# VH-VL binders against Protein RTF1 homolog (VIP5), part 33

Target 1, 136 residues: Protein RTF1 homolog (VIP5), of Arabidopsis thaliana (Mouse-ear cress) (q9c950r261to396)
Amino acid sequence: VPTFEDVKEVTIRRSKLAKWLMEPFFEELIVGCFVRVGIGRSKSGPIYRLCWVKNVDATDPDKTYKLENKTTHKYLNVVWGNETSAARWQMAMISDGHPLEEEYRQWIREVERTNGRMPTKQDISEKKEAIQRTNS
Key: E = the ipSAE of ESMFold2; O = the ipSAE of ESMFold2 at other seeds; V2 = 0.75 times the mean of E and O plus 0.25 times the DockQ between their complexes.

## First folded at step 19 (VH-VL; framework fv_levilimab)

Design dd2 (from cc2 with light chain T57E; at its last look DockQ between E and O 0.97; V2 from the best seeds 0.86)
Fold by ESMFold2, look of step 19:
Structure dd2 (fold): chain C 136 residues (1-136), chain A 122 residues (1-122), chain B 111 residues (1-111)
Amino acid sequence: as target 1 above (136 residues)
Amino acid sequence: QVQLVQSGGGLVQPGGSLRLSCAASGFTVSSNYMSWVRQAPGKGLEWVSIIYDEGETYYGDSVKGRFTISRDNAKNTVYLQLNSLRAEDTAMYYCARETVGDYRYWYGFDVWGQGTLVTVSS
Amino acid sequence: DIQLTQSPSSVSVSVGERVTIDCKSSQSVLYDSYNWLNWYQQKPGQAPQLLIYWASERESGVPDRFSGSGSGTDFTLTISSLQAEDAAVYYCQQYYSYPLTFGQGTKLEIK
């Protein structure tokens, strides 16, 4: 089971998504990583879910939006728990903050509740190395 | 293509009840965040309630415990049940969508119904 | 609860003039590098329409003459060259936290 630190190291922030948006390696890098998706708000402000990126969708070029100072029609298909939670999100709704341990615990509980799948520690190790290469 | 058609308003006595309906076309209610917003005559806008795509609900302080937002996915319709009505509940009631749909985001009410008037008086 | 206070309450201007409307929040709505503030336009006899989101981004179909600015607690809606069809009440709205709240409105009239 990946630890919070394992997941944190492969969680991609909005600013990094924007930085890599136009790179040819974007989809290969981002698939299999985590993102914090803004799913709504509470009395204390926006709430986020720690979600696993399954693929990048760019099939409808008319669905454009601004990601920081760039325009794109790329969306992230993400999962929280199992595949029945699969949803397509604007990257503008991804947090630029670090994941919280409570968000990790909620992700673990949802995977357990729904009998979902997790990345292996090897999967995460490979993503850590891929991210490290692109930051060089 | 996208529309919200509202119904169910009218005159009601204090302490009475009323159910407002908001039927959607061109999108699926259960895939979106849906809200009610009201406007008393000559006054500003007041957010009333929201229902999330997964069914979670939130309410404004002035209506908590008296109003209930719900939906019927088969009819693609959102409801607002208004109970224990007071004179101060007199308003135009709007239903509105936050865009979550198939291309998800939620940074504003992008589609509004035409509004239904609720009048609470004896 | 976050209270939003708009000024002026009302303004009467001529076509072609520049108009500014201010919105002050009782606490910061800057979070995660976004300002969680919208602007809406409500023309007489109509439902409101979303105009600006995240303080400065125009909704699809909104003319370039509308712009939003500001950060934290102080926000401004600007109409750079007023047209007759812009006569409306304008509302700011925070979507940072529940309950969602609107400013009291600014009535824009054409002279």
Scores: ipSAE 0.816, ipTM 0.919, lowest interface PAE 0.7, mean pLDDT 92
Fold by ESMFold2 at other seeds, look of step 19:
Structure dd2 (fold): chain C 136 residues (1-136), chain A 122 residues (1-122), chain B 111 residues (1-111)
Amino acid sequence: as target 1 above (136 residues)
Amino acid sequence: QVQLVQSGGGLVQPGGSLRLSCAASGFTVSSNYMSWVRQAPGKGLEWVSIIYDEGETYYGDSVKGRFTISRDNAKNTVYLQLNSLRAEDTAMYYCARETVGDYRYWYGFDVWGQGTLVTVSS
Amino acid sequence: DIQLTQSPSSVSVSVGERVTIDCKSSQSVLYDSYNWLNWYQQKPGQAPQLLIYWASERESGVPDRFSGSGSGTDFTLTISSLQAEDAAVYYCQQYYSYPLTFGQGTKLEIK
């Protein structure tokens, strides 16, 4: 089971998505990473879920939106527990903050409740290395 | 064509009940966040309630416990049950979509119904 | 609850002129590098229409004469060259937390 620190190290912030958006390696890099998806709000402000990126959808070029200073029609397909939660989100709805431990615990509980998949420690190690090389 | 068509308003006495309907076309209500917003005659806007795609609901303080938002996915329709009505509930009631759908985001209310008048009088 | 106070309450100006409408929030709506503040236009007898989201981003189909600015607690809607069809009531709205709240509105009349 990956730890909170493992997941945090492969969680991609909105600013990084925007930075890498036009790079040829974009989809390969961010698939298998995590993102914090803004799913709504509470009395205390926006609520996020820690979600696993399954792929990038760019099939409808007319679904454009602004991501920081760029325009794109790329969306992230993400899951929270198992594939029944799969959803396509604008990257503008991804948090630029770091994951919270409670968000990680909620993710673990939802995966267990739904018998979902998790990345292996090896999967995370490979993503850590890929992110490190890209940031260098 | 994306559209919200409302019905179910009218005149009721204080303490009475009504059920407002909001039928959607061009999108599915169960894939969106749907809200009710009201406007008393000559006054500003007041958010009333929301139902999320997963079914979670929230209410404004002035209506909590008296109003219930719900939906019928087969009819692609959102409802607002208004109970224990008071004179101050007199308003034009709008249903509105948040922008989630199949290309998910939630910036604001981008689609509105035409409004349904509810009058609560003596 | 977050209260929004708009100024002025009403304004009457001529076609082609520039107008600004201010919105002040009782609490900051800056979160996660976004300002969770919207602007709506409501013409007489019509439902509101979304103009601006995240304080400064125009909704699709909104003319570029409408612009939004500000951050935290102080926000401004600017209409740079008024047209007759802009006569309406304008509302700011915080989209940060429940309950969602609107400003009291600013009535814009064209002379």
Scores: ipSAE 0.831, ipTM 0.923, lowest interface PAE 0.7, mean pLDDT 92
ESMFold2 (binder alone), look of step 19: mean pLDDT 91; pTM 0.934

Design dd3 (from cc2 with light chain S33N; at its last fold request DockQ between E and O 0.97; V2 from the best seeds 0.86)
Fold by ESMFold2 at other seeds, fold request of step 20:
Structure dd3 (fold): chain C 136 residues (1-136), chain A 122 residues (1-122), chain B 111 residues (1-111)
Amino acid sequence: as target 1 above (136 residues)
Amino acid sequence: QVQLVQSGGGLVQPGGSLRLSCAASGFTVSSNYMSWVRQAPGKGLEWVSIIYDEGETYYGDSVKGRFTISRDNAKNTVYLQLNSLRAEDTAMYYCARETVGDYRYWYGFDVWGQGTLVTVSS
Amino acid sequence: DIQLTQSPSSVSVSVGERVTIDCKSSQSVLYDNYNWLNWYQQKPGQAPQLLIYWASTRESGVPDRFSGSGSGTDFTLTISSLQAEDAAVYYCQQYYSYPLTFGQGTKLEIK
């Protein structure tokens, strides 16, 4: 079971998504990583969920939006728990912050509640290494 | 074409009740965040309530405990139940969409209904 | 609750002139490297329409003459070359936290 630190190291921030958006390696790198998705707000501000990236969806070229001075029609298809939760999100709604322990615990609980899948420690290690090779 | 069509307003006595309806076409209300926003005559905008795609709701302080937002997914319609009405609730009530369900984001009210007038008067 | 105060309350200007409208927030709405502030335009007898989100990003179809700026607590909407169809009431809105709140509005009239 991956630890909070394991997941944190493979969680991609909005600024990195924007930086890598046009790179040929983008989808291969991002699939299997985590992102913090802004799902709404509370009396205390925006609420995020820690979600697992399943693929990059670019099938509708008319669904354009701005991401940090770039225009794109790429969306992240993410899950929280199991596959029935799959949803497509603008990368503009991804947090630029690091995950919180409570977000990690909520992700674990939702996977358990729904009998969902988790990445293995080896999956995480491979993504961590891929991210490190990509950083300059 | 994306559209919100409202109904159910009118004149009511203080302490009375009304139910406002907001029927959507061109998108599904259950895949979106749907809000009510009101505007008293000659006044500015006041956010009233929201219902999330998963059903969670929030209310403005002035209406909490008296108003209830709900929806009927089969009719693709959002409702606002107005109870214990006061003269201060007299306003044009708008329904509005915040998110696009299949291609999700939520940073503004992008579709508005035409408005429904509620008048609370003796 | 986050209170938004707009200034001026009303302004009357000629076609072609530049207009600025200010919005002051009682608390910072800068979070997660975004400013969680919108601008809306409401023409007489119509529902509001979104102009600007995240303080400075124009909604699709909004003319280039509309621009937003500012950060934290102080924000400005600028119309760089006013046109007759821009006569409306303009509202800032924070969407950082509940309850969502609007400024009191600024009425823009054409001389």
Scores: ipSAE 0.823, ipTM 0.919, lowest interface PAE 0.7, mean pLDDT 92
Fold by ESMFold2, fold request of step 20:
Structure dd3 (fold): chain C 136 residues (1-136), chain A 122 residues (1-122), chain B 111 residues (1-111)
Amino acid sequence: as target 1 above (136 residues)
Amino acid sequence: QVQLVQSGGGLVQPGGSLRLSCAASGFTVSSNYMSWVRQAPGKGLEWVSIIYDEGETYYGDSVKGRFTISRDNAKNTVYLQLNSLRAEDTAMYYCARETVGDYRYWYGFDVWGQGTLVTVSS
Amino acid sequence: DIQLTQSPSSVSVSVGERVTIDCKSSQSVLYDNYNWLNWYQQKPGQAPQLLIYWASTRESGVPDRFSGSGSGTDFTLTISSLQAEDAAVYYCQQYYSYPLTFGQGTKLEIK
């Protein structure tokens, strides 16, 4: 099962999504990575979930929004647990911070609770390499 | 096309109860975060309550324990049950949407109902 | 709870003039490289309407003359060239944490 450090290395921040938004490799790079999705708030501030990116949806050009001063209609379809949780989010709702170990533990618990899928260690390794090549 | 139509307001005595309704058209309430916001006559806005798409709820401190937000997904309607009403609860009550269906975000109240007046007076 | 204080409470200006409205937060609403602060416009007899979110991003359909700025605890709404239809009460609102709170409002009148 991937460790917290494994997942942390393939978790993409909002600023990186905005940086790569217009690149031809965007979807290929982002699918299979993790993002922290802001799902709401508490008395202590925003609440995030560590979600697995399944694909990029751009099929409705009327659904435009601002991402880091850019305009886009690309959305992330993400999963938290299993496929019944699939949801389409604006990238504006993705955190620009790094994942917390508690968020990783919550993700593990939800996958277990729902009998969901996880990326393999090989899947993670391939994403780590792709991200490193893109950053260099 | 997107609209919130409110009903259920009126005059009620202190200690009484009332249920406000907010019917949505052009979108599904169960796929959105729905809030109530009130405004006392001549005063500013006060957030009252929210219900999330998965059913979680939060309340303002002044109404916690007395008010209950709920919804009926079949009728595409959000409710606010007002119990143990006080004179200070007199206000225009607005229903508002914070997110848009399957294209999710939640950075503001983008759709508002027309408002329903609640008057608590003996 | 986070309290928001607006200034001025009321302002009367002529069409075409520049207007600024300030909002001060009792706690920082800067988090995750966002300022969790909205601006709303409420015209007489109407429900409020969202103008600005993330402190500086205009909602769709909002004229370019409206702009938001500031960070942390100090925020400003600017109307660069006032129009007659801009007469309204303006509210800042934090959406960082519960309870959600609004400023007390700033009444903008046309003279």
Scores: ipSAE 0.832, ipTM 0.921, lowest interface PAE 0.6, mean pLDDT 92
ESMFold2, look of step 19: ipSAE 0.831; ipTM 0.921
ESMFold2 (binder alone), look of step 19: mean pLDDT 91; pTM 0.936
ESMFold2 at other seeds, look of step 19: ipSAE 0.820; ipTM 0.915
ESMFold2, fold request of step 20: ipSAE 0.808, 0.804; ipTM 0.911, 0.910
ESMFold2 (binder alone), fold request of step 20: mean pLDDT 91, 91, 91; pTM 0.936, 0.931, 0.930
ESMFold2 at other seeds, fold request of step 20: ipSAE 0.811, 0.810; ipTM 0.911, 0.912

Design dd4 (from cc3 with heavy chain V50I; at its last look DockQ between E and O 0.96; V2 from the best seeds 0.85)
Fold by ESMFold2, look of step 19:
Structure dd4 (fold): chain C 136 residues (1-136), chain A 122 residues (1-122), chain B 111 residues (1-111)
Amino acid sequence: as target 1 above (136 residues)
Amino acid sequence: QVQLVQSGGGLVQPGGSLRLSCAASGFTVSSNYMSWVRQAPGKGLEWVSIIYDEGETYYGDSVKGRFTISRDNAKNTVYLQLNSLRAEDTAMYYCARETVGDYRYYYGFDVWGQGTLVTVSS
Amino acid sequence: DIQLTQSPSSVSVSVGERVTIDCKSSQSVLYDSYNWLNWYQQKPGQAPQLLIYWASERESGVPDRFSGSGSGTDFTLTISSLQAEDAAVYYCQQYYSYPLTFGQGTKLEIK
């Protein structure tokens, strides 16, 4: 089971998504990473979920939006728990902050509750290496 | 073609009850966050309640415990049950959408119903 | 609860002129590099309509004469080159935390 630190190392922030958006490697790299998705708010402010990226959806070119100072029609298809939770989110709704331990614990609990799939430590190691190669 | 059509308002005495309806077309309520916002005559806007796509609900302090938001996915309709009504609940009640279906985001209330007047008077 | 105070409460301006409406929040609504503040327009006899989200982003179909600015606690809606159809009440709204709250409104009249 990947640890919080394992997941944190492959959690991609909004500013990084905006930086990578037009790169030829973006769609292949982001699959299998994590993102913090803004899902609403509570009495104490915005609420995020730590979600696993399944793919990039760019199939509807009319669904444009701004991501920082760029315009795109790319969306992240993400999962929280199992595939029944699959949802297509604007990258503008991805947090630019680091994941919280509570968000990781809730992700673990939801995967367990739904008998969902997790990445293996090997999956995460491969993503970490791929991210590092891109930074070179 | 995205539309919210409201019904169910009227005149009611203090302590009475009403159910407001908000029927959606062009999108599904179960894939969106749906809210009620009210406006007393000649006054500003007050947020009342929200129901999330997964069913979690929140309420404004002035209505908590008296009002219940719900939905019927088969009818693509959101409801607001108003109980223990008071004179200060007199308002135009709007339903509104906060998020958009399969291309998800939430920035604010982007689709509004036409409003339903509720009058609480002896 | 986050309270929003708008100024002025009312303004009368001629077509073609510029108008500025301010909104002050009792607490910062800056979080995660976004300002969680919206602006709405409500024309007479109509429901409100979203104009601006995240303090400065125009909703689809909103004319570019509408712009929003500010951060943290102090926000401004600007209408450049006012049109007759802009006569309305304008509301700021925070969507940072529950309960969601609106400013008291600013009535814009065409003289």
Scores: ipSAE 0.805, ipTM 0.916, lowest interface PAE 0.7, mean pLDDT 92
Fold by ESMFold2 at other seeds, look of step 19:
Structure dd4 (fold): chain C 136 residues (1-136), chain A 122 residues (1-122), chain B 111 residues (1-111)
Amino acid sequence: as target 1 above (136 residues)
Amino acid sequence: QVQLVQSGGGLVQPGGSLRLSCAASGFTVSSNYMSWVRQAPGKGLEWVSIIYDEGETYYGDSVKGRFTISRDNAKNTVYLQLNSLRAEDTAMYYCARETVGDYRYYYGFDVWGQGTLVTVSS
Amino acid sequence: DIQLTQSPSSVSVSVGERVTIDCKSSQSVLYDSYNWLNWYQQKPGQAPQLLIYWASERESGVPDRFSGSGSGTDFTLTISSLQAEDAAVYYCQQYYSYPLTFGQGTKLEIK
């Protein structure tokens, strides 16, 4: 079971998504990472959900939007819990902040509640290495 | 065509109740965030309530405990139950959608109903 | 609750002129590098229409003469070359936290 620190190391911020958006390796790199998805707000401000990236959807070129001075029609399909929760989100709705421990605990709880899948520690280690190679 | 069609308004005595309806076409209410916003005659806009796609609800302070937002997914309709009505609840009531759907994002009320007038008067 | 105060309350200007409308928030609405503030236009007898989101992004179909600026607590809607159809009431709205709140409105009239 990956720890909060394990997941934090492979959680991708909005600015990184924008930076890598046009790279040929984008989908291969991002799939299997985590993102914080903005899902609304509370009395205290915007709230986020820590989600696991399933794939990148670019099948409708008419669904364009702005991501940090770029225009794209790429969306992230993400999972919170199990595959029945899969949803397609604009990357503009991804946080540029780091995950909170409570968001990690909520993710764990939802996976357990729905009998969903988790990455292994090895999956995360491989993804961390892939991120490091991309940055070097 | 994406559309919100409202009904259920009218004249009511103080302390009375009404249920407002907001029927959607061209999209599914259960896959979106849906709000009510009101406007007293000659006044500005006041947010009233929201229901999320997963069912969570929030209310403005002036209506909390008296108004209830709900929906009927089979009818693709959002409701606002107005109870214990007061003169200050007299307003045009709009339903509105936040831009959430199959290609999910949200950053404003992009679709509005035509409005339904509620008048609370002795 | 976050209070929004617009100024002026009303303005009367000629076609082709530049108009600015200010919105001041009682608390910052800057979060996660976004300003969670919207602008709406409401023409007489109509429902409001979204013009600007995240303080400065135009909604689809909004003419480029409309622009938004500002950050944190101080925001401005600018109409750079006023047209007759722009006569309306304009509202800012914070979109940061519940309860969602609107400014009191600014009525724009054509001379």
Scores: ipSAE 0.817, ipTM 0.920, lowest interface PAE 0.7, mean pLDDT 92
ESMFold2 (binder alone), look of step 19: mean pLDDT 91; pTM 0.937

